# Designs tried in a protein design chat: VHH binders against Acylphosphatase (acyP). Part 15

Target 1, 93 residues: Acylphosphatase (acyP), of Lacticaseibacillus paracasei (q038c3)
Amino acid sequence: MVKLAKQIVVRGRVQGVGFRWATKMIADNLDISGTIENRSDGSVFIQAAGEPLNLAKFVAKVKAGPNPYANVSTYEEQPLEDVPNFRGFQVTG
Short names: E, the ipSAE of ESMFold2; O, the ipSAE of OpenDDE; V2, 0.75 times the mean of E and O plus 0.25 times the DockQ between their complexes.

## First folded at step 13 (VHH; framework vhh_7d4b_2)

Design j3 (from c01b with T31S S56G T57Y R98K; at its last look DockQ between E and O 0.75; V2 from the best seeds 0.00; counts 0 for: pae E 3.7 > 2)
Fold by OpenDDE, look of step 13:
Structure j3 (fold): chain B 93 residues (1-93), chain A 120 residues (1-120)
Amino acid sequence: as target 1 above (93 residues)
Amino acid sequence: QVQLVESGGGVVQPGRSLRLSCAASGFTFSSYDMGWYRQAPGKQRELVASISDSGGYTNYADSVKGRFTISRDNSKNTMYLQMNSLKPEDTAVYYCAKEGWYPSGAFDYWGQGTQVTVSS
């Protein structure tokens, strides 16, 4: 099956609001693999890989905010060409 | 198993302060955002304050902003809520909560709660 991968950085009210584990739940439901972590600058960093349609759905949900408390003000993405060997979707920090 | 134990509640007069504590166990505390909820009689449970995994970022309900301060000590697996300038409308059972998925997808695993009563 064809897979795509993206590296994503989101900013706004994205920390302290349950963003990461909500994102993981979305990822798991869409069969997206990757990682998500909080960064010291207040952003959330995501690496995500999956079937193109599922990845698009995943991205849409992340941009909208994975839960009602999240507020994404900035979304940045780039292709992830060297895809790590992800084991599911993990909260890594 | 996940355990959250609140303490520090009590009865105080308006304008006074209380400090709540939440002792966490059964999970890697430092890996999760944490929060405080409260539920007043006849009202829905509402998020009061939340804090990121590292403690670097905090969020507050408008009704408590400037009066309440959430903090955490990851070395002690403990989260705190400093409540200053308490008002009668702050009367509620206060619950410690862990990042997760619960109806709204923000927090789960509430403790037993601690009663806070503000009355003259």
Scores: ipSAE 0.796, ipTM 0.899, lowest interface PAE 0.5, mean pLDDT 94
Fold by ESMFold2, look of step 13:
Structure j3 (fold): chain B 93 residues (1-93), chain A 120 residues (1-120)
Amino acid sequence: as target 1 above (93 residues)
Amino acid sequence: QVQLVESGGGVVQPGRSLRLSCAASGFTFSSYDMGWYRQAPGKQRELVASISDSGGYTNYADSVKGRFTISRDNSKNTMYLQMNSLKPEDTAVYYCAKEGWYPSGAFDYWGQGTQVTVSS
């Protein structure tokens, strides 16, 4: 089964609003592996890997805000060509 | 078993200050965003303030900006709400809330609340 991987940076009202755990729930439901962390500059950094269709659904939900309290103003992504051996989807920081 | 215990509420005159505390146990406090909600009689519960896991980023309702300050001490598993320049419209039960699990999303565990009454 082909997996794609991305690294993602989101900005906006994304810290202190329950973003990371709401995103983990979405990832777990879509069988997306990876990591999510708060960065000191106020952004949230995500590494995500999964089947193309599910990864696209995951990205759409992240862009829309994973819960009603989040507001994603800026979304950036890059391919993650050397896919790490992720163990599920983990909140790392 | 998540436990959140609010304290510090009371009856005060307008213009005075109160400091609320939320003692947390049963989870790794430093890994979760936290928030304060309030509910006045006959109204929906509303988010007053929230704070990131590290304490570095905060959010406030427009009605409390500049008057209230949320903070946390991860070494003591405690979150605080400093409430200055209190107004009668701040009268409510105040709840601390933990970032949660499953479909309810952001803040889905709630304490029992502490009453704040601002009246002359």
Scores: ipSAE 0.228, ipTM 0.612, lowest interface PAE 3.7, mean pLDDT 87
ESMFold2 (binder alone), look of step 13: mean pLDDT 84; pTM 0.846

Design j4 (from c01c with T31S S56G T57Y; at its last look DockQ between E and O 0.49; V2 from the best seeds 0.00; counts 0 for: pae E 3.6 > 2, grease 24.9 > 24.2)
Fold by OpenDDE, look of step 13:
Structure j4 (fold): chain B 93 residues (1-93), chain A 120 residues (1-120)
Amino acid sequence: as target 1 above (93 residues)
Amino acid sequence: QVQLVESGGGVVQPGRSLRLSCAASGFTFSSYDMGWYRQAPGKQRELVASISDSGGYTNYADSVKGRFTISRDNSKNTMYLQMNSLKPEDTAVYYCAREGYWESGAFDYWGQGTQVTVSS
């Protein structure tokens, strides 16, 4: 099966609002693998891999905010060419 | 097992202050966002304040903004809620909560709660 991978940075009200674990729940439901972490600059950094259709759904949900408490003001992504061998979707920081 | 234990509640007059504490155990405290909820009689549980894993970012309900301060000490596995200028409408059971899987994907694992009563 064809898989795509993306590196994502989101900003806004994305920390202290349960963003990471909500994102993980979405990822798990869509068979997305990867990692998510809080950065010191207040952003959230995501690496995500999966089937193209599922990855698109994942991205849409992240942009919309993974829970009612989150508010994404900026979204940036780029292709992740060198994809690590992810074991599920992990909250790493 | 995950445990959250609240303390510091009590009965105070309007305008007074209280400081709540939440002692966490059974998980890597510094890896999770944390929050305080409260539930008044006959009302739904509501988020009061939340704090990022490192403590660098905080969020507050409009009703408590400027009066309450959430903080954490990851070296002590403890979260705090400084409540100043208390009002009768702040009367509620206050709960400590951890980031996790919930209906909204926000927080889970509440403690037993601590009663805060503000009355003349």
Scores: ipSAE 0.690, ipTM 0.861, lowest interface PAE 0.6, mean pLDDT 93
Fold by ESMFold2, look of step 13:
Structure j4 (fold): chain B 93 residues (1-93), chain A 120 residues (1-120)
Amino acid sequence: as target 1 above (93 residues)
Amino acid sequence: QVQLVESGGGVVQPGRSLRLSCAASGFTFSSYDMGWYRQAPGKQRELVASISDSGGYTNYADSVKGRFTISRDNSKNTMYLQMNSLKPEDTAVYYCAREGYWESGAFDYWGQGTQVTVSS
């Protein structure tokens, strides 16, 4: 089955509130592979790959905030055309 | 077994300061974001401040910005909340928490709480 991949940048109350680990739980439940890391500018960067429907569900949950204390004020994404060989979904920074 | 133990609460007059501590054990403290929450009587718990695993990023509730400072010492497995210019509205039980969860609708771990009362 065809996989899609995206790179995503979120801003807001997204660092220091458990965003990365809550997002990993969502990704694991939806069979999304990829990575998530804090950026030095306060944003969170995500690379995510999976089946189109599951990836869409993942994006919706990320936009809504993966836990009650995270707040996503800005969301942007771009397609990933050169997809790394992800092994599960990993917190990398 | 994960344990979080708050200390440093007390009864103080408005305008005074308190410093809360959260001693952590049973997990790799430096790998987790941490937070301070509070619950006043009849209210839901609310975020007061949070801090990233490295200590490089912090978040504050609007009501405490400029008055409270969160910090951590990863070598001592301890998180702190310096509370300056205390107001009666800061009266609550204060909890430390390990941020994040693996199941929808669940937080990871909470401490038992320490009472802060600001009254004249």
Scores: ipSAE 0.198, ipTM 0.542, lowest interface PAE 3.6, mean pLDDT 86
ESMFold2 (binder alone), look of step 13: mean pLDDT 84; pTM 0.852

Design j5 (from c04a with S31R; at its last look DockQ between E and O 0.74; V2 from the best seeds 0.66)
Fold by OpenDDE, fold request of step 15:
Order: C-alpha cells, then sequence, then structure tokens
Structure j5 (fold): chain B 93 residues (1-93), chain A 121 residues (1-121)
C-alpha cells in the first residue's frame, strides 16, 4: 500500500486538445488520485498520487500525450511531499 | 443528456463563406474543450479545429489554417466556425464535438448529427 505523489507541469500543444479530461480517464483507469488544471501561460498543472507502478504508467501516458491531438514538448516533475486528501482525480480548472 | 446541435451549413460556390454554429446543452459547457470534425464521402473523419475551455487557445488542421476561425461564447453555450475562402475539398458533413478523441478503451466521443457543407462551382 505504498503510495507516491508527484507534481507535474507539461507544455506544448496541451490546451484546447482535450488533454485534461483524457488525462482524468487515464488516471481513473489506473487508480490515480489528484488534480489537473490549465494555467494562464498555456501549460497544464497536475498533481498525482498512487501506487508506484501505476503512477509510472500514468506518467508514461501523460508524456506520450493522453490522446492523438496532444503534443507534449516539455515535461517537468517533482516529488509532492505534502499530499492533499484527494477525492479521486478531478479537473479543477 | 449531452446534446450538440449544428447549424449554418449549405451550398455555396468556391471562394464564398459560411458560419457554422453549435448549440450545446446537458453539460457544463465552459469546462470542456470543444472542436469541429468533418467527414467527406468515402473519407475518414478528421479534426478541423479545436478550442480550449476559456477560448484562449485554438488549434487548426493545416488544410484550413488562415481560412477558418473557431470561437466560442460560454455565456450562450455556443461554439462557432467561420469558414472563409471555401474550396470544393471542404465539402463534408461538419460535426460539433464535446470531447476530442481519447486513447483509452471504452470511450466514445460526443458529437451532433452534423450539418452538410457543399462547395461546388
Amino acid sequence: as target 1 above (93 residues)
Amino acid sequence: QVQLVESGGGVVQPGRSLRLSCAASGFTFSRYDMGWYRQAPGKQRELVASISDSGGYTNYADSVKGRFTISRDNSKNTMYLQMNSLKPEDTAVYYCAKDLFYSEPGYSDYWGQGTQVTVSS
């Protein structure tokens, strides 16, 4: 029952392409909890928590693009130590 | 409960303009990216244009860049496609879409019944 949490920022063609809701679907299928939102600078901000193997799968899919129309040019991540009590995976903005 | 109703299609000569509208209901319109697809006879469906939830970001297929403009009015739950300098190869049924294509199994996109656009001399 070990869980990890990450804070993620992606850039590229990541807004206006269904990125957020596609990511939520992937998260739900992998039992990942967290949040995803658009930023004013055109990036997408993600907080994700789950079992290490599932989180690795989640990250791989995010990097590849959650759907055929997304194009991730930059991926940044850092450990999330103060993990909020997530209620599933939510699109918050 | 999701409903998408397209309008504004028609028959025009090359070089003319059309403006499509999509009226959305049954979901919180302002939370979703929206898009227009089209399908010509004997061809596969293709994405024409997409727009972010707030309208701040847009994307276009190379074949329509500089000619088509996608926009939205979240206060009216409506999305638009301004089509200028129309060409015969733009002839297709145009579909309004709530979701863009997802890669996960079991998902199906929501779109309307479409509106016919015919460009012919």
Scores: ipSAE 0.840, ipTM 0.918, lowest interface PAE 0.5, mean pLDDT 92
Fold by ESMFold2, fold request of step 15:
Structure j5 (fold): chain B 93 residues (1-93), chain A 121 residues (1-121)
Amino acid sequence: as target 1 above (93 residues)
Amino acid sequence: QVQLVESGGGVVQPGRSLRLSCAASGFTFSRYDMGWYRQAPGKQRELVASISDSGGYTNYADSVKGRFTISRDNSKNTMYLQMNSLKPEDTAVYYCAKDLFYSEPGYSDYWGQGTQVTVSS
């Protein structure tokens, strides 16, 4: 019954390769809510919340690269303690 | 509905240059990464170059790196491919794409109609 939430930062070949919209597709298919945005330093920032097993699948797919053009060289995460009331999964930047 | 219209192709001698344009409509152009693909006769389409929504990050296939330059003008809803030092191996139909092609179920492909580039003696 419990949903978990994570804040994720990925680096590598992650901007200009369709990363954000491919990740949204994965999130929607796994009922993950949250947000994704490009950062000016070249990283992609994600907030993701969902059922623990689906969140684990989502993380695995993000680490592997959500499409064939992406390459994730660095993955960092931390728990989100004050979880926002997300409405679906949105590309915000 | 999404529309992508490529232009600027033609027949050119090796070593010359062409500039392709992709005029986009029916979506918020500035929110999407964009790509140029090409397809030679009897071959599958391949990604040639891609560019981030802001234009700040670009990626190129090894076969075109240093010769081709992708760019975009978000105020004109237009993406470009500057193709220098053209080789016969660059002969193909060139397509622009909204976002990059994905093989995952449920993802929609958005392609233009294509513009022919022929590089021959």
Scores: ipSAE 0.521, ipTM 0.796, lowest interface PAE 1.5, mean pLDDT 89
ESMFold2, look of step 13: ipSAE 0.478; ipTM 0.764
ESMFold2 (binder alone), look of step 13: mean pLDDT 83; pTM 0.844
OpenDDE, look of step 13: ipSAE 0.818; ipTM 0.909
ESMFold2, look of step 14: ipSAE 0.486; ipTM 0.758
ESMFold2 (binder alone), look of step 14: mean pLDDT 82; pTM 0.838
OpenDDE, look of step 14: ipSAE 0.803; ipTM 0.902
ESMFold2, fold request of step 15: ipSAE 0.386, 0.437; ipTM 0.713, 0.761
ESMFold2 (binder alone), fold request of step 15: mean pLDDT 82, 83, 83; pTM 0.838, 0.846, 0.846
OpenDDE, fold request of step 15: ipSAE 0.840, 0.837; ipTM 0.919, 0.918
ESMFold2, look of step 16: ipSAE 0.470; ipTM 0.753
ESMFold2 (binder alone), look of step 16: mean pLDDT 83; pTM 0.848
OpenDDE, look of step 16: ipSAE 0.808; ipTM 0.905

Design j6 (from i4 with S54R Y107W; at its last look DockQ between E and O 0.69; V2 from the best seeds 0.00; counts 0 for: unsure alone 64.3 < 65)
Fold by ESMFold2, look of step 13:
Structure j6 (fold): chain B 93 residues (1-93), chain A 121 residues (1-121)
Amino acid sequence: as target 1 above (93 residues)
Amino acid sequence: QVQLVESGGGVVQPGRSLRLSCAASGFTFSSYDMGWYRQAPGKQRELVASISDRGGYTNYADSVKGRFTISRDNSKNTMYLQMNSLKPEDTAVYYCAKDLTYSEPGWSDYWGQGTQVTVSS
């Protein structure tokens, strides 16, 4: 019932390996809304919102790598207090 | 509908080069990472090289690193694989794939017919 939101930055082998679309599939399965985009510094930026248990599952899957080609070397997150009105989980860049 | 058409394969001697092309249609090419896979007889299909949607990041299998170069031209909806210093072990059918199509139900339709590369003395 209560939704939490996080802003996430991951680094490692995360661009050019199908990371964003694999992460979207995971998010859709867990009813997580938000966005995901590649950043010019090589990182992937995620905004994710959902029920606390599902958000925790989402985070665990992101940290483990959403497909076999990805390798997450660093993971950083910040809570979001002002949650945008997300429409599903979208690949934005 | 997604269509991927590979070309540029052939029979060559070890040490020679080939350049593969993948013509894409039916999706927004510039929105997806892309990959080249290969499958040798009796082997599982393996990722050879991949490239980010804008081309800035590439990844290679250890067996081809330093010899193969992946590239893309988003204005032409085309991905390339330059294969230098070819070895008999590179003999395989080469496939291009949208978004590193990997083992999800329904993703098998995002492969072309492939192009044969044969490296023999």
Scores: ipSAE 0.450, ipTM 0.755, lowest interface PAE 1.9, mean pLDDT 89
Fold by OpenDDE, look of step 13:
Parts: sequence; C-alpha cells; structure tokens
Structure j6 (fold): chain B 93 residues (1-93), chain A 121 residues (1-121)
Amino acid sequence: as target 1 above (93 residues)
Amino acid sequence: QVQLVESGGGVVQPGRSLRLSCAASGFTFSSYDMGWYRQAPGKQRELVASISDRGGYTNYADSVKGRFTISRDNSKNTMYLQMNSLKPEDTAVYYCAKDLTYSEPGWSDYWGQGTQVTVSS
C-alpha cells in the first residue's frame, strides 16, 4: 500500500543499447509504474513509483545497468513528491 | 506482428564493402533501439553494432570500429550497416535485432532470418 516515487537521471552508455525497454521489463516484473525517456543530451530520464522494497530493487538494477550492454557512469535521483497518475511503466521517448 | 527482413549480404573478397539493410514492420520503429548481430559457424551470436531510437547514438564492437557504420532512416523503417574493409573473420550470418536483450535469459527480442556475408579470397 505504501508507495515511494523517484526521479532519476542516468548517463553513460545508456542510449542505443536497449536501456529503456530493458528497464521497462524490470519495472513490469517489480510492479513499478512510471516513465522512461531518452534525452537529447544522451541521458535517460526516469520517473518510478512503487513499494519501497521493489523500488529499491528497481534502482539497484538501473544503477548496475538493466542489461549487459548498458554502462551507467552517472546516477542521480531525487524524491518525486507529486506523483503523476502513471499507467504502468511506459517508454515515452 | 514484428517482422525484420535483412538484405544485402553476399560473397566478397577481403577489402571490399557491403551494405546491409533491415526492413522493419509491425512495431513503432522509431521508438526502439536497433542493432546488428552476427553468428559465425561454431561461434556464439555477437553484437556488431547498435543505434539509438532516433539515431543520435551508436555503439560498435571493437572488432568492427572504424570499418562498419550503423545508421537508420525512421521514415522508411529501415536500418543499415555499411561494412567497409571487410575481412575473412567478418564472415557470418548477420541478423537485424529489436530490443537488444539477447544476452539476458527470458527477455524477449526479435530477429530477422539473417543474411549471409562471406569474405574470402
């Protein structure tokens, strides 16, 4: 019932490596809702919400790289206080 | 349904060039990173090159850097692989790939039928 939400920005080899869709698969498996999108600066922007333990697992996998092709060199997060009404986890860009 | 159709393979001598194409359908092409894999006889399938959804970022295997160029035209739902300075060790079946999750067990990815590239004297 308790949910947390985070806003995440990752950099490194995070585009062109299946990062977004791999992240979605992880999110779906952990019942994480939110969005993920590529930015023009080469970063990936994520909003994620879920149960605290699941969200922690989600974050750990994102940091490690959601697949073997990804290489996260920078990870930044902040609490997301105003949580949008997410419809599952969507790749929005 | 997702369809990926490779073309452009053939038999060439070392040092020559080939250009592969992958025609995609059945999904929103511009929303996905795409890539080329290859599999030589008796070897595992390996990533050759990948490209981001909008084409702004590319990745290459060390063995093909400086020789191969991956590109895409989202208006045509087509991805390309320009292969220059071909070597015998480039001989393989080349596959067009969606999702790029081949190395993760249980993950869904899609492949074309492959196109044979043979480099020999």
Scores: ipSAE 0.570, ipTM 0.827, lowest interface PAE 0.7, mean pLDDT 92
ESMFold2 (binder alone), look of step 13: mean pLDDT 80; pTM 0.821

## First folded at step 14 (VHH)

Design k1 (from j5 with S103G E104S P105T G106T S108T; framework vhh_7d4b_2; at its last look DockQ between E and O 0.62; V2 from the best seeds 0.56)
Fold by OpenDDE, look of step 14:
Structure k1 (fold): chain B 93 residues (1-93), chain A 121 residues (1-121)
Amino acid sequence: as target 1 above (93 residues)
Amino acid sequence: QVQLVESGGGVVQPGRSLRLSCAASGFTFSRYDMGWYRQAPGKQRELVASISDSGGYTNYADSVKGRFTISRDNSKNTMYLQMNSLKPEDTAVYYCAKDLFYGSTTYTDYWGQGTQVTVSS
């Protein structure tokens, strides 16, 4: 199975709105593995890996906001060349 | 099992204050965003305020900005809602919510039984 991985940073109204756990639900439904955490600067940091098509769907949903109360004003991503061995999708902080 | 117990509701005159509390148990409280919702008679349930897991970030409905303050004490597994300058339109049952998941037409959250807040002259 071919996997791609991305590192993502989002800003805006992305904390205190159920962003992390909503993202996890999306990830679980799309068989995306990785991690998501809140940063002290108010951003959310995501590492995500999965099949290319599912990863694209995941990214689209994150960019749009994983729920109606999220508001992503800034989206940044970069590829992860080495896909980490994630254990499912974990909310790590 | 997840339990959320609201308290602090009551009947007050306009301009007065109330402080709601939500006691949480059955999950790692400090790992989840929390929020307050309210439902007025004949209206849909609406988000009032939310707070990040660490308490560092808060969000408010426009109708309560500047009047309500949400906070939490993770050491006590408790969330609060300080409601100042109350208005009759604030009358509703207020619900404590764990995690905030919202679908296109439905939402999936854990709720308390709610506490009644009545503002009337």
Scores: ipSAE 0.523, ipTM 0.818, lowest interface PAE 0.8, mean pLDDT 91
Fold by ESMFold2, look of step 14:
Structure k1 (fold): chain B 93 residues (1-93), chain A 121 residues (1-121)
Amino acid sequence: as target 1 above (93 residues)
Amino acid sequence: QVQLVESGGGVVQPGRSLRLSCAASGFTFSRYDMGWYRQAPGKQRELVASISDSGGYTNYADSVKGRFTISRDNSKNTMYLQMNSLKPEDTAVYYCAKDLFYGSTTYTDYWGQGTQVTVSS
């Protein structure tokens, strides 16, 4: 099975609200690998890779907000052409 | 071993102030969002304030906006809650938390022992 990978930027009430660890819980449950980090401009940056159906479910949950404290006002994604060999899903920053 | 130790609670009259502290150890404090929660008898636990890992982003429950201020000092592994204009409805046990939590989970659900804040005449 071919994995797909995406890079994702979300904005809104996404820092200081437990976004990163709530997203890791979702990723681990869906067998999504990758990374997540806060950026200095207030956005959250995600790299995510997995089987197409599970990645679609992951994206839907991120767009909806991974917990009730978060509010995603802007969602942007691009495909990652070169799929890195991620070790699980990790909070890196 | 993750350890969170709250302090600074007490009994005060309405309108007065308290400053709560949370001393953290056993993890890289600067990597985590942190939160203050409270639970009054017969009430559900609620998030009152949260702060990003860098300290640059904060959020407050509507009931405490303008009265409470969350802050952190990553060099001292300590988070604070300045509580001004205290009201009887602020009476609760206050807990600091590593990361934020909205239900039962096993990944990031770390709480301190709590510190009692009582606001009464």
Scores: ipSAE 0.549, ipTM 0.790, lowest interface PAE 1.4, mean pLDDT 90
ESMFold2 (binder alone), look of step 14: mean pLDDT 82; pTM 0.840

Design k2 (framework vhh_7d4b_2; at its last look DockQ between E and O 0.63; V2 from the best seeds 0.61)
Fold by ESMFold2, look of step 14:
Structure k2 (fold): chain B 93 residues (1-93), chain A 122 residues (1-122)
Amino acid sequence: as target 1 above (93 residues)
Amino acid sequence: QVQLVESGGGVVQPGRSLRLSCAASGFTFSRYDMGWYRQAPGKQRELVASISDSGGYTNYADSVKGRFTISRDNSKNTMYLQMNSLKPEDTAVYYCAKDLFYPSGTTYTDYWGQGTQVTVSS
């Protein structure tokens, strides 16, 4: 089965609003593996890997905000070719 | 087990101040966003203020912006709410919460304490 991987940076009202743990819940439900962390510049950095349809659903939910408290104002993504062998989806920082 | 203990509530006149504290244990406090919620009689709980894991980012309900200040001390596993210029509309039980989970059909009762009553009346 084919899997895709992306790295993602989001900005906006994304720290202090429960973003990372809400995103982990979505990722676990969609069988997305990877990591999520807060960055010191106020952005949230995500590495995500999974089946293409589920990864697309994950991206849509992240862009829309994973909970009602979050507001994503910018979204960037880049394909990943050399991705670590993720075990599940982890909040790393 | 997660424990959250709120304190600092009381009865005060309009225009006065109170400072609430939330003592946390049973989890790595510094890894979680935290929030203060309140519930008036017969109303749903509402988010009042939230703060990022590091303390660098905060958010406030419009009704309290400019009057309330959330803060945290990760070395003491404690979150605070400074409540200035109190109004009768602020009367509620105040709860601290681990993270800002959207309750989409799950009750996160192990993420809040018993609450502390704030009553603003003349």
Scores: ipSAE 0.490, ipTM 0.773, lowest interface PAE 1.6, mean pLDDT 88
Fold by OpenDDE, look of step 14:
Structure k2 (fold): chain B 93 residues (1-93), chain A 122 residues (1-122)
Amino acid sequence: as target 1 above (93 residues)
Amino acid sequence: QVQLVESGGGVVQPGRSLRLSCAASGFTFSRYDMGWYRQAPGKQRELVASISDSGGYTNYADSVKGRFTISRDNSKNTMYLQMNSLKPEDTAVYYCAKDLFYPSGTTYTDYWGQGTQVTVSS
């Protein structure tokens, strides 16, 4: 199976809005594996891997906001060349 | 099973204060964002305030900014809503919510408490 992986940082109204668990639900539905965590600076950090089309869908939903309450003001991503052995999609922090 | 129990509601005059509490059980409280919704008679449910899992970040509806303060004590599995300078338009049933997806006008499918009545009248 061909997989791609990305490292993502989002900012805006992304904490205290159900962002992490909403993202996990999206990831689970798209067979995306990885991790998501809150940072002390108010951002959310995501590592995500999956089939290229599903990953693209996942990224689109994250950018748009994983729920109607979230508001993503900035989105940054970079490729993950070495994909960790993720155990599904986990909220790690 | 997930349980959310609200308390602290009552009848007060305008300008007075109330402090609501939400006791949570049945899940790892410290891992979830929490929030308060309210529903006034004949109106749609609306989000009042939300708070991040660690309590480091909060969000408020414009109508309550500067008057309401949301907080949480993860060691007690409890969330609070300090309501100051109450107005008649704050009259509603207030609900504790686990995780948050919708600001207003939408059916919420996650867990709610039974609610606590807040009445502000002269």
Scores: ipSAE 0.722, ipTM 0.879, lowest interface PAE 0.7, mean pLDDT 92
ESMFold2 (binder alone), look of step 14: mean pLDDT 82; pTM 0.830

Design k3 (from j5, 18 letters changed; framework vhh_8k46_1; at its last look DockQ between E and O 0.41; V2 from the best seeds 0.00; counts 0 for: unsure alone 63.0 < 65)
Fold by OpenDDE, look of step 14:
Structure k3 (fold): chain B 93 residues (1-93), chain A 121 residues (1-121)
Amino acid sequence: as target 1 above (93 residues)
Amino acid sequence: AVQLQASGGGFVQPGGSLRLSCAASGFTFSRYDMGWFRQAPGKEREFVSSISDSGGYTNYADSVKGRFTISRDNSKNTVYLQMNSLRAEDTATYYCAKDLFYGSTTYTDYWGQGTQVTVSS
């Protein structure tokens, strides 16, 4: 099975709105592994890996906002060449 | 095990104030968003307020904006809800929530026991 990995940074109303929990729920449902954390600058940082089709679905949901009250104003992503050995999808900070 | 112990509820007259506290244990408190929901008899549980893990970002339901203030002390593993200018319609059981799904009860990780707030003349 081919896995892809992406590094994602989102900004907007993405903290204090259940963004991380909602993202984890989506990740778990799509068999996406990785990490998600709040940054001090108000952004959320995500590393995600999984089957290409599922990863695309995951990215689409994150981009749109993982819940109805999140508001993603900016979305940045880049490929992760070396996929870390993730243990499921974890909220790390 | 995760525990959320809410306190501070009571009886107040309209225009009065209350301060709710929620003491958390069983998880790394500073890592998670916290918040408050409330439920009146015969009504659905509704979002009240939330605060990010570091306290840098807060959110409020429109019905409480300008009257309620959420805060947290990560050194004490406690989240607070200062409720001013209370109204009869604020009467409800208030619940502390861990890692809440903003505006929704469906994806909230954990609920504490409720504390009753009654606003009546």
Scores: ipSAE 0.203, ipTM 0.601, lowest interface PAE 1.9, mean pLDDT 89
Fold by ESMFold2, look of step 14:
Structure k3 (fold): chain B 93 residues (1-93), chain A 121 residues (1-121)
Amino acid sequence: as target 1 above (93 residues)
Amino acid sequence: AVQLQASGGGFVQPGGSLRLSCAASGFTFSRYDMGWFRQAPGKEREFVSSISDSGGYTNYADSVKGRFTISRDNSKNTVYLQMNSLRAEDTATYYCAKDLFYGSTTYTDYWGQGTQVTVSS
């Protein structure tokens, strides 16, 4: 089945609110592979790959905030052309 | 098993200060954001403050901004809440939380024992 990949940057109340592990739970439930990490500028960086419908669901949940304590004020994405060989979805930083 | 033990509560007059501590075990403490929540009698549990895994980012409920300070010491697996300028409405049982309890399997696995803070004349 066709696999799409995205690189995502989110900003807002996204660090210190349990964002990364909540996002991993969503990704695991939707069979999304990739990585998520905190950046030193306060943003959260995500690489995500999966079936188009599930990836769209994943994106929607990330935009809405993966838990009640997160607030995403900006969302940016780019296609990810050279997808690394992800094994599951991992919190890397 | 995840264990969270909050301590440092007590009785204090309005305007006073207390420092809460939360000792954590049963998980890799430095990989998780941590938070403080409180619950007063007859009220729902509410968010108080949170801190990122590195300690670099903090968040506060509007009701405590400027009065409370969260911090952590990853070498001691401990998160702290410095509470200044205490008010009667701060009276509650205070709980610390791994990853703000999101992703927990059950309430009792991550809640631990709270510590009572009572602010009265």
Scores: ipSAE 0.541, ipTM 0.796, lowest interface PAE 1.3, mean pLDDT 88
ESMFold2 (binder alone), look of step 14: mean pLDDT 77; pTM 0.780

